VH-VL binders against b7kms5. Designs and how they scored, part 4

Target 1, 80 residues: b7kms5
Amino acid sequence: DTFETVRNTIRIESEVDESLRQLCHEERITKETWLEAAYLYLCEKPEELAQVIQLAQERLSQRKAIADYKRAKTMQERFL

## First folded at step 1 (VH-VL)

Design ic6 (framework fv_iratumumab)
Fold by OpenDDE, second read of step 3:
Parts: structure tokens; sequence; C-alpha cells
Structure ic6 (fold): chain C 80 residues (1-80), chain A 121 residues (1-121), chain B 107 residues (1-107)
């Protein structure tokens, strides 16, 4: 069988990325195949998927807060 | 996939007010900052300012005294007003989506189609 | 404001050529730099972000390098669709600023 891949850049928080990379190395898999497998697994686990979505929403909120902080900081530095 | 569609008057006289609106489709409006960028004919790009869904704005100091960016979250739209226009404000104006939700990547991955605004007597 | 200076302002090249465009910032911007490609009457398209990260869907012949004040965009083997104007943009410090652009023409 053949399959087609799509190029996709995923930005992961540094500590999580390091931990994930380490896991993939130990298990002789790739981050890409891990993500594919994880998604497919969760698609058949509606309760677990809902939990992951909630966690993802929380992490998104954290990223937005960091973005706002960065913007505020750069503006302050400009006028000091 | 995010799509941006923009509209507004394209021909102005000096001292008038430029007014453009950008509508966002297919994305989480509240997740990002939204920018206006302009490009005079045959020239480079100039960032005008940005806004988030809460109405927090940042402006280019070169235009701050004349620029107002606003947001309508009920419509997933944001707008640009530029007062007291002159010939120097003739440009193609773009609305754009920032990658703000990543926390560090403030570049523009989706753009509107652009609006030519010509200022002439 | 941070000034971004690109070089060259314009260059001519042939299909298959290796092309290098540079961007210099007036102060340290870390790796907060993006490269755009713009074709006539079109909005710019992001190619490289964070100085060296390839945007999704962008051909691997494009690459970026650099940190601090000096940055480089490289096209390893120029293709016909690559003739366009390229811009760098810093997002380290407000206001966001762009380079003046590099026009890449066919020789």
Amino acid sequence: as target 1 above (80 residues)
Amino acid sequence: QVQLQQWGAGLLKPSETLSLTCAVYGGSFSAYYWSWIRQPPGKGLEWIGDINHRGSTNYNPSLKSRVTISVDTSKNQFSLKLNSVTAADTAVYYCAKDLGYYGSEDYFDYWGQGSLVTVSS
Amino acid sequence: DIQMTQSPTSLSASVGDRVTITCRASQDISTWLTWYQQKPEKAPKSLIYAASSLQSGVPSRFSGSGSGTDFTLTISSLQPEDFATYYCQQYNTYPWTFGQGTRLEIK
C-alpha cells in the first residue's frame, strides 16, 4: 500500500517537545507517526478525546496570555 | 483554512478619512491578533497596526496619531480608519492574520486580497 | 524602530541557479524573522519563520539561516515560479518592520 503525506509544521512547547522526542527515540518511532497514531486512537475514544481537547484549550489560553505579555513588554521597552 | 475578505472605498481626496473593513472566515477570531499592512505602488511593506478580539491595539508610531483600528467580534470583523489622508497614503492596504496564539510568532500567514486606496485631488 | 536592510535590492538569475538574499537588522532581533515571497498583484506569502523554519507547503529548496542581526534566505535551485519579490520582516520589537525587498528577475 502507498500513502501521501502533507507537510505540516507543528510548534510544540520546548519541554513537551523534548519529552516527546525522547519518547520517540526510545520507542523507535517518529514524532509524526506518534501524532498520527495518537489522533487515530483518540478518534475511537470519545471520552479521552474530550479530555485532550479540554487540555488543548487550556494550553491555547496560556499561549494567548504569553503572546499578550510579549506585546506589552515590547511596547514598554520601546518607551523606556 | 482561514480566509480574509476586505472592502472599503478606493478613491479619496486629501484630508478625507480612509475606511476599510476585513471579515474573517474559517478560523477562531479570538485566538489571534489581526493586522493592517500597506504597500505603496512599487514600494515595500509597512505595518500599520494590530488588534485582538478584546480591542487591544498596537500602532505604528509613524501613523498612530491618525490611525484607529477597531473590532466587531459579533461579525468576526476588524476595521481600519486613517484620518487626514494625503497622496503619501496611496497604497494597497492588506488585512492579515497574525500567528499570535503561538506566543512568539508574530508574522502573517493569511492575508486579505488587498484594497487599492488612491488619494488624489 | 528596527531597520531591516536587504541585499541585493534586485538580482537576475537563471533557472537552476543557487540564489542567496541577505537581511540585516539594525539591532539584535534574535531569530524573530520571517521571509515572504510576493508576486505581482498578490499578497505576500510566508516562506520561512523564526529565521530558519520552513512554512508548511513551501518547497524544500527554500531555506533560512541566521540569528541576531544577519539573516539569509537561500534558494538552492531556482525554479520558474520563484521569480518574485522577497521581503524579510522582524517581529522582535514593535513596530513590526519589513526590509525594502529584493526583486528576483529572470536573466
Scores: ipSAE 0.012, ipTM 0.690, lowest interface PAE 9.3, mean pLDDT 90
Fold by ESMFold2-Fast, scan of step 1:
Structure ic6 (fold): chain C 80 residues (1-80), chain A 121 residues (1-121), chain B 107 residues (1-107)
Amino acid sequence: as target 1 above (80 residues)
Amino acid sequence: QVQLQQWGAGLLKPSETLSLTCAVYGGSFSAYYWSWIRQPPGKGLEWIGDINHRGSTNYNPSLKSRVTISVDTSKNQFSLKLNSVTAADTAVYYCAKDLGYYGSEDYFDYWGQGSLVTVSS
Amino acid sequence: DIQMTQSPTSLSASVGDRVTITCRASQDISTWLTWYQQKPEKAPKSLIYAASSLQSGVPSRFSGSGSGTDFTLTISSLQPEDFATYYCQQYNTYPWTFGQGTRLEIK
């Protein structure tokens, strides 16, 4: 073996997962190698990397807002 | 966890249309491509084509003019039609999940039980 | 289309033997090759995916190796249930293509 690797499990939006799976199917690449290539490419492009980080921050905020709403609704309906 | 069950066809005359359906039970139907593969008696395997849940198809060029694969996403089913059959189309036909590239869940390979189609006279 | 050629087309062996089957692709398929085992009147069963990765539930006596155009399936110590026909298949480039098969028979 040439590479040392680590195992990660990630949780992503279903529509994004489906799109990535189709891309990997068409290009004959794994999700692991796509992730590595995307990160390495963006590291050489600071302005593009900053835009990607901004999108990631927005998506994270959306997830937090949804989680907060669901917790509040559960407390209201179950515990009052 | 994933099981494939197929049905249809049987005995055909030359020039008729072969029709087979495969139902997928369990697993993520929308995540994968689904194939048809055939095997003439005593011979090797030949890939016919594949389809995903959105209806995107790939066909073997040797069969492309005669083959149609379709999908019914509401039933988790996909179907094969092969037009203008000849004795050379006599084979066991299998439906199968394509091997994928994305992640470990793509590595599983599932096949239907097979359907013998005989084209005679 | 990518042509897949297996060698040998048939071989006879005894229980306990080490057997090797080779598959050659007419062009580079990276590691996108699977090995199947097929018993009479049964659908093929995948043994190895991505040239060298063992399918879950497949005995460790099966192994695969190779990349590019030359690939090998090895059974380290043949068992009675291993007598079958073996196929390689590339899944790098459409159309998917199979080797012609290798028939493994009792000596």
Scores: ipSAE 0.201, ipTM 0.784, lowest interface PAE 4.4, mean pLDDT 89
ESMFold2-Fast, scan of step 2: ipSAE 0.034; ipTM 0.739

Design ic7 (framework fv_iratumumab)
Fold by ESMFold2-Fast, scan of step 1:
Structure ic7 (fold): chain C 80 residues (1-80), chain A 121 residues (1-121), chain B 107 residues (1-107)
Amino acid sequence: as target 1 above (80 residues)
Amino acid sequence: QVQLQQWGAGLLKPSETLSLTCAVYGGSFSAYYWSWIRQPPGKGLEWIGDINHRGSTNYNPSLKSRVTISVDTSKNQFSLKLNSVTAADTAVYYCARVTEYLGSGDAFDIWGQGSLVTVSS
Amino acid sequence: DIQMTQSPTSLSASVGDRVTITCRASQDISTWLTWYQQKPEKAPKSLIYAASSLQSGVPSRFSGSGSGTDFTLTISSLQPEDFATYYCQQYNTYPWTFGQGTRLEIK
């Protein structure tokens, strides 16, 4: 019974990574096992899962706004 | 292309502070953690600690009371200070880039040239 | 801390030989193990990450296998440039820890 695993490349906000890394170090767990446990826990809690999805949507919107701002700034510096 | 260059102390006396700096050229400094690793003569490798561009650090518990790693993001540099050195701290010290845990899987993919630090009376 | 033990500590081999080096972790580290090659007076070079994934630019004669606590590095047909010291390293749990090294020398 060996668990089959996949490798993923993800990029997260540095502040979040720092906090998660500290948590994993203090609790003696890995980022991989934390992610698995968090998802599995939330799948059993539909109301909490919905809240997490809403937060994720908000964070995605923030990233898009930052990207749009950077694009506009580059255009202004180079073409305006 | 990313390259790491190191400089700092070579010869120290017991009780002095070891100071080394590593500069990162090319690539994205803020995307990675940056590490110090040492290798005493004829022995294996020992991880000292790592730091990111925001100054968040992780230290090997065996060295935590004596070690400080700091970062200068404006220069893409990070530095090691090790206090109260003894002969046991004699080693080649390397700076290195820490890779992405969840994605790439390797721990140290790019290394500096190494700096020999000798502690003797 | 997770202890990494390599076997053998040294071995002699000839060009063309198949060489195997093993690494054992004191606790389950899944596949979170990297293999390094170090030549005299040089920094280590990463060869294999995630136990079995070959680094870009590393010859296909190098391969890694294993999961959990037992890992193997294999060189299928030894070349002159492969004589070096090899280290395993776990990155499952802080602090990162290395094996003691295996010296591969000319017979």
Scores: ipSAE 0.006, ipTM 0.637, lowest interface PAE 10.4, mean pLDDT 85

Design ic8 (framework fv_iratumumab)
Fold by ESMFold2-Fast, scan of step 1:
Structure ic8 (fold): chain C 80 residues (1-80), chain A 122 residues (1-122), chain B 107 residues (1-107)
Amino acid sequence: as target 1 above (80 residues)
Amino acid sequence: QVQLQQWGAGLLKPSETLSLTCAVYGGSFSAYYWSWIRQPPGKGLEWIGDINHRGSTNYNPSLKSRVTISVDTSKNQFSLKLNSVTAADTAVYYCARGYPDFEYSSSYFDYWGQGSLVTVSS
Amino acid sequence: DIQMTQSPTSLSASVGDRVTITCRASQDISTWLTWYQQKPEKAPKSLIYAASSLQSGVPSRFSGSGSGTDFTLTISSLQPEDFATYYCQQYNTYPWTFGQGTRLEIK
């Protein structure tokens, strides 16, 4: 049979990860299967998928801004 | 696709200023930090610094007193000036795109210019 | 600064061989490591990021593994075009630092 899986490593915010872990524990599912189910469900709901994509874009922009600030602060403190 | 093309420099004498320019074609210039990285002959890579389209710069502390990176957002170009060069500055210099990953906005380099050999000798 | 040390500094191999090169960080860098391939007179090309994620367009014979301080790059069946110098880079902590390189040579 052609069934297959791939290994991926994904980094997410600690608070989100803790909340997701608790949900998975309580519902007796794995993080992997929850991610698969969430994506498949959203693919059937285009308006909700669009909202998730917008949230993802906003969160990415926020993380980039924070990372840039931390990098600049580290460089300044090491030099000065 | 994204392409980086660089020019400038060549042969320098000690105390002179190194000048290189990189042009970015394709992709989103404003979404990324753009870096300079160098490689002395037979040695590893050293990150010099980066700049974004707003002109915000970050420099490696080891070079900060001698380095200036500038940007021309109308042309999608950024440039490196390194003052007071010595023989230790002999290297191939690369421009590169910093890809945001992990905590920092420019973590690893996914597109590179062709490189410019700069030789400093008296 | 985090020191990156590659091992070996050079190795000789034949087409078809399984090749493994190692990178060690002086401090814990989690999985925040990239592998680059560099051929003579050319810029480095990123192969693997986040220790084990294959860059788009890179052949599946390349793989990366490791976390913390010890990392490996494996080429499962060496091809003629794979003879090159390989570099690791950490992006856990500023300033960004690179290994000294491993030169893969024809036996």
Scores: ipSAE 0.000, ipTM 0.595, lowest interface PAE 14.0, mean pLDDT 84

Design ic9 (framework fv_iratumumab)
Fold by ESMFold2-Fast, scan of step 1:
Structure ic9 (fold): chain C 80 residues (1-80), chain A 123 residues (1-123), chain B 107 residues (1-107)
Amino acid sequence: as target 1 above (80 residues)
Amino acid sequence: QVQLQQWGAGLLKPSETLSLTCAVYGGSFSAYYWSWIRQPPGKGLEWIGDINHRGSTNYNPSLKSRVTISVDTSKNQFSLKLNSVTAADTAVYYCARSLYDTSGLIYDAFDIWGQGSLVTVSS
Amino acid sequence: DIQMTQSPTSLSASVGDRVTITCRASQDISTWLTWYQQKPEKAPKSLIYAASSLQSGVPSRFSGSGSGTDFTLTISSLQPEDFATYYCQQYNTYPWTFGQGTRLEIK
């Protein structure tokens, strides 16, 4: 009689989280249900799903670049 | 050159409180999470908890009832208190830093570590 | 809690060998895994973060790969200073958890 759920911990950028929280507040939904709905909707739209995957890959590359910058800065602080 | 220096009690009796302090030198305190990690002799690593400059803490559930981490932002220090120690708490205790950006994302787990403090609980 | 399991627990190798150490997570951690090297009486040293990114100052013979639940640390040509214990650690979800360690020994 109940939905089976799994608890997830995810890390997203603060600006994105803030925007999503505002949307959820205004529409009276939860982040959990929005995430479920968005994924299910995109699974039925292959061309749009491909666009989202491309954006995700771009964002992942951007995070990698930021992490590499932080790594280099820490190394400099350690020895300079 | 960022360094973590730690100090505190080395020898304890069962039921006493373990107290360690870690001081951060040469870098920004506010952009990072600051952790305590321990390692019993000849065993693996166990994460205890972390704190940020605002005093927000996360604790390992296995230790949550006995552990308190606090921060003194004016001195760039953070401290560990572990209550009701037993022989099982005998370990080298490390403080460590996690890298993250200002959005609060952690990009690297532990890049800088303190020298470690051996705490022995006699039984 | 996410359980991290390393294989093997210990490994004997010679200078010049290619060494592979594996780490398995009990659930999907994406690429949020760090590898550490620890020598006796020293704090651990970060070698690789985000599963495959080499820490600055770490020799290029160290490399990491994997995503999801299966991860590998490779040392392409083992040097005398590489004999140590290696740990993986996930930072996908609290509490942070470590593997039990792999001890890399001479011979």
Scores: ipSAE 0.000, ipTM 0.608, lowest interface PAE 15.2, mean pLDDT 83

Design id1 (framework fv_iratumumab)
Fold by ESMFold2-Fast, scan of step 1:
Structure id1 (fold): chain C 80 residues (1-80), chain A 122 residues (1-122), chain B 107 residues (1-107)
Amino acid sequence: as target 1 above (80 residues)
Amino acid sequence: QVQLQQWGAGLLKPSETLSLTCAVYGGSFSGYFWSWIRQPPGKGLEWIGYISYSGSTNYNPSLKSRVTISVDTSKNQFSLKLNSVTAADTAVYYCARDQFLEWLSPYYFDYWGQGSLVTVSS
Amino acid sequence: DIQMTQSPTSLSASVGDRVTITCRASQGISRWLTWYQQKPEKAPKSLIYAASTLQSGVPSRFSGSGSGTDFTLTISSLQPEDFATYYCQQYYSYPITFGQGTRLEIK
């Protein structure tokens, strides 16, 4: 074996996870190898990499907004 | 700008297979999810399923046993096949574009095909 | 599946009226709701996403509100071009589901 591997734990949206599991099952690949291949492919495609980074930034912003909204709603409910 | 054009069978007999194709012009096919939605005459909208540009699919469980969505990336086209049609499948069928990635992104269909009326009768 | 129920199913109104349409989800969907307008023989047009965010090019008389299970679409001053059928759609869970529609008719 020429490759060293590392274990990472990631948390993603459940619907995205379901979709990715279906893709992996359909294509007979693993999530690990799909992530490696996707990153390596995108590193060779600057225009597509830029699009993915923009989407990632938007999703991170949305997660923050959702967390902020849920916090505000919880505070509102708690103090009603 | 982006345009979706669809074509395929309009008049079917019960038990036949419905086949529709949607072609994408003026924009990238890559990076988006592509859906089929139908609307029976005088009724509401029903989501059929989607396919990603990479070929991943998700189908409405009510139709899953009869539906197949496929993609031809070389032509920027995606297609719907619905097996074993009955009169209940009579509807206007639309193809539509979703955002780059589903879930937590604003989810709306921003470009639609013109619609195809499919009638199932003898 | 998440069931979306709209109220009323039909309503009649006059130009200049304030119109409110409601949509209720069978379970909590946070703010993951889109409103569409559909005119006869046309594909639906998205008006509002994330329950309250107006689409570019949509007139400011349209507004959306709500979170969780109860949502409203308001037209503050009805115009002739607003007579159409309106649909809500959740994107919290697959399958994507729509309300049954609210038909807005001239009084």
Scores: ipSAE 0.000, ipTM 0.584, lowest interface PAE 16.3, mean pLDDT 83

Design id10 (framework fv_iratumumab)
Fold by ESMFold2-Fast, scan of step 1:
Structure id10 (fold): chain C 80 residues (1-80), chain A 121 residues (1-121), chain B 107 residues (1-107)
Amino acid sequence: as target 1 above (80 residues)
Amino acid sequence: QVQLQQWGAGLLKPSETLSLTCAVYGGSFSGYFWSWIRQPPGKGLEWIGYISYSGSTNYNPSLKSRVTISVDTSKNQFSLKLNSVTAADTAVYYCARFGDTAMVEYYFDYWGQGSLVTVSS
Amino acid sequence: DIQMTQSPTSLSASVGDRVTITCRASQGISRWLTWYQQKPEKAPKSLIYAASTLQSGVPSRFSGSGSGTDFTLTISSLQPEDFATYYCQQYYSYPITFGQGTRLEIK
């Protein structure tokens, strides 16, 4: 059997992308296979999965805070 | 408080294998990248590589063919082996903790005392 | 690899002086830079991470600034215990790389 694949568009920070690209080049793998392997590995390791989820929650919080700040600043600049 | 203590080889001849071990006390071994960094006498710092608690490794490309970093989670220890040493490998070797995945803070916060490794004929 | 270049490589200063050390990255690293202090025969100690965030327990006379390629470490009023070698380090891309160091000497 062949594996069916889906195309995803994922928006990540440029510095993270560059680091991941260098890792993939060094290890001779692709971003797609790294993502698959990382997810599958972590699903079998609950303690490590919890750590990754905490990191993801922190990064999401940071992105939200930045977006909220930029929105507030734009409103002030338009009317003040 | 977290403390790293290291031990291992001191005087080596060219072509031998360097072996160092680092033990972690007083803190969680999980959630960090356990690293080796070296410093030749009178020179700057060079990152060698790291190992995560789960055993995932990342090595400096300049050393990748000669380096192995391993972890013993039952003892909270990690070790460096560097094969085929030459005089250019003479340095103080440090173990260090890198990152905090929960806090998203990435820097070397705790260091071992350092081990001088001399490679000479 | 990202090359980190520090300037100056050494400087002499007196207690009470304002000292600035510069670090330049060969490509943009955003704010992902840490400053370390190393005293003779000791392991380095982290002072500032994320370019400008002061480590807990580090005196407020130390400050960091910059983003992208150009970064500065400032000591506002030099104390005797500050004579050491200072290193910048990027963690934007692997391999992690350090600057060559700046040696701060008594005048």
Scores: ipSAE 0.000, ipTM 0.596, lowest interface PAE 17.9, mean pLDDT 85

Design id2 (framework fv_iratumumab)
Fold by ESMFold2-Fast, scan of step 1:
Structure id2 (fold): chain C 80 residues (1-80), chain A 121 residues (1-121), chain B 107 residues (1-107)
Amino acid sequence: as target 1 above (80 residues)
Amino acid sequence: QVQLQQWGAGLLKPSETLSLTCAVYGGSFSGYFWSWIRQPPGKGLEWIGYISYSGSTNYNPSLKSRVTISVDTSKNQFSLKLNSVTAADTAVYYCARGPYYYDTSGEFDYWGQGSLVTVSS
Amino acid sequence: DIQMTQSPTSLSASVGDRVTITCRASQGISRWLTWYQQKPEKAPKSLIYAASTLQSGVPSRFSGSGSGTDFTLTISSLQPEDFATYYCQQYYSYPITFGQGTRLEIK
């Protein structure tokens, strides 16, 4: 039988995308198969998975902080 | 074996533009980030910024208004320009390979020989 | 910006000693810390990445530990070639920042 797949569009940091794209080109693999392999590998490595989750949580927090800063700066400039 | 060779500015006067170039030999230029790092005499290291092989840049906010990093992929070279120099910009400037966000190393693994830039009247 | 503070700023030691250098981040950086060695008039060399992983070719007397905000570099039996300045560096967040350095001097 065949694998049933879904299509996803994901927005990531441009420098990360550039690095991943180069890796995929040099290794002759697709971005989707690299993502699948990375997730499956990490699911077998609880300590590494925990570190990846922590990194992801912190990156999300950083993006929120940047968005909050931009909003605050816009409000400040409106009232000066 | 990867080797970085740099050349450019030596003695500058205040308000001039610092210009340095770094050439990469013996390894792949494509697929890496390329950084500039400086070190004032007797002091610690300060990251200036990087450029990717495709031209995307990231600059230290403390220097962003004065810094431009550019790349020439056909020559395996990247360059630093720092505008409006002052005595505070006196330092040894290094080019280096790195860092990568997902790379386990996260380090600068190859460095140029360094270029002393002195800013004095 | 994440501030990296090293202690001590300098220390004197003898060949054969165990020496420990510490680095503290102003916020949590997980394990995303690299240690460098720099000798006079030379570019830094990376020793340890991801807080505890030795670079290829680095002697086993060097080790790193820590996570979050507190990190240590240990040299278990100091050799003459180890007298140098040591720097920690975080790569958790941009801008990349370095500690101020620890100068290791012969006693």
Scores: ipSAE 0.006, ipTM 0.595, lowest interface PAE 12.8, mean pLDDT 85

Design id3 (framework fv_iratumumab)
Fold by ESMFold2-Fast, scan of step 1:
Structure id3 (fold): chain C 80 residues (1-80), chain A 121 residues (1-121), chain B 107 residues (1-107)
Amino acid sequence: as target 1 above (80 residues)
Amino acid sequence: QVQLQQWGAGLLKPSETLSLTCAVYGGSFSGYFWSWIRQPPGKGLEWIGYISYSGSTNYNPSLKSRVTISVDTSKNQFSLKLNSVTAADTAVYYCARVSGIYDLFGTPDYWGQGSLVTVSS
Amino acid sequence: DIQMTQSPTSLSASVGDRVTITCRASQGISRWLTWYQQKPEKAPKSLIYAASTLQSGVPSRFSGSGSGTDFTLTISSLQPEDFATYYCQQYYSYPITFGQGTRLEIK
């Protein structure tokens, strides 16, 4: 009624998820409301938003590199 | 596209400290590792070391006791210092971008123009 | 450290020739090898990474193959601008190591 919602499935690193779960438990909030609040806050702080985007770009680059390494290593260990 | 521009000392005396800086333009500084590679005149390439955006370093064991690589994230720059230089350190020094990776070294894909450092008395 | 050995150290060829340069690693490196081209007084230019993936903007006459310990760089129909020194480099393990180089000279 007050607002419409959408359901999303998001994959994040297990260590980050554990830390976020702990924060949500301690502060008595949900992951959904934390995500909404964090994004809304950052939209009002362009300099901080830019820093977060840079970190996101770094993490994406690292995931791509690790995926390539793991794929090659798996092929080498089982097929080569 | 990404461009690396480097500058620093060109002529040094034995025992002095070599100092070079590399600035990154046209792309994100975070998400990558940043490396220094050198090439003595008429010889092949030798990897010096790398630094991550967060400041983690890994140095070639042959140079580890004399080398320091640092980052200035506010300026999208990283720098090389090599202590106690000798004639054997005469080389063209290159900065380079390395694909981001946590556990494994990536490969340099963009290189600076090179800086000739000559060590002579 | 992983030792990278290139063969030959020098090669003479004519425009239009097919040339092959080889690189051998002292241990298995899977596909984690880059090929570079270096012209006199210029920085190395990355040609191929992951043994066989061409860098954007590199002519299709360049190709790479191999895995494990043995790798090849092939230039089909050599062009005048291809006379240069070529280096292989592994990025499977620290420290990063380069081959000694192969000088490609006009015949």
Scores: ipSAE 0.000, ipTM 0.568, lowest interface PAE 17.5, mean pLDDT 83

Design id4 (framework fv_iratumumab)
Fold by ESMFold2-Fast, scan of step 1:
Structure id4 (fold): chain C 80 residues (1-80), chain A 122 residues (1-122), chain B 107 residues (1-107)
Amino acid sequence: as target 1 above (80 residues)
Amino acid sequence: QVQLQQWGAGLLKPSETLSLTCAVYGGSFSGYFWSWIRQPPGKGLEWIGYISYSGSTNYNPSLKSRVTISVDTSKNQFSLKLNSVTAADTAVYYCAREDYSNYLGFDAFDIWGQGSLVTVSS
Amino acid sequence: DIQMTQSPTSLSASVGDRVTITCRASQGISRWLTWYQQKPEKAPKSLIYAASTLQSGVPSRFSGSGSGTDFTLTISSLQPEDFATYYCQQYYSYPITFGQGTRLEIK
């Protein structure tokens, strides 16, 4: 009787990955169990969950703005 | 303006190893997935696999036993090795950037290399 | 693996024509479908993402529709530079899969 798991590959900023990797090493946990624990904890804390979602939306917006600008510029050049 | 430039093997004999390299210019290598896609002459596109900046890979199950994708972050390059080639591996090979951040966590291939024709013949 | 099937495989049309190309997924992929244009001896270029969202810089004569398993790419008034091969691609799950392509030829 074991937990059923799925394999996910996610992209995060290299500085965040390095910091998270150090935390996991020092605390003797894995990235996957940290992610599971963080999500489960936040689901029980509506105020904190809302703040995390806001930060996530801000980070996503910043990445999209830069990537979309570069994408549009590349498409414009290659169509012409 | 981010550009991908690729180079490597052109003519191979059956059983040899295909080796191609893709270099990223004009932009960040970090924060993206980097893929290889091939196209046999006159046919459609086949995704081979990706590598992230951190080195995580995912390969098409049809090719997984023969494929290795690697990354050299110091040079902003990633490379494809395909072992035990046959005539069926004759194709134009493209490197491409995949950006998960643009579309609510899903994205298309937005920047492509120029393509490298690899011909496998005895 | 999700199989993507395009129809027709080839289509002849004249400048000014309305052209439609369809793509069918073997299972539901929500809106995670991208359309590409490829000209001879060149790499593909992304036209439409999320089934219906036009890529920045792409002419407004291109449009996409559909959800789930059935998708359509439409060119409302064909221009000379539009003669190319068009591919659909699902991004719902790995491995990423493409349709076999639709070759759009001058009549």
Scores: ipSAE 0.000, ipTM 0.592, lowest interface PAE 16.1, mean pLDDT 84

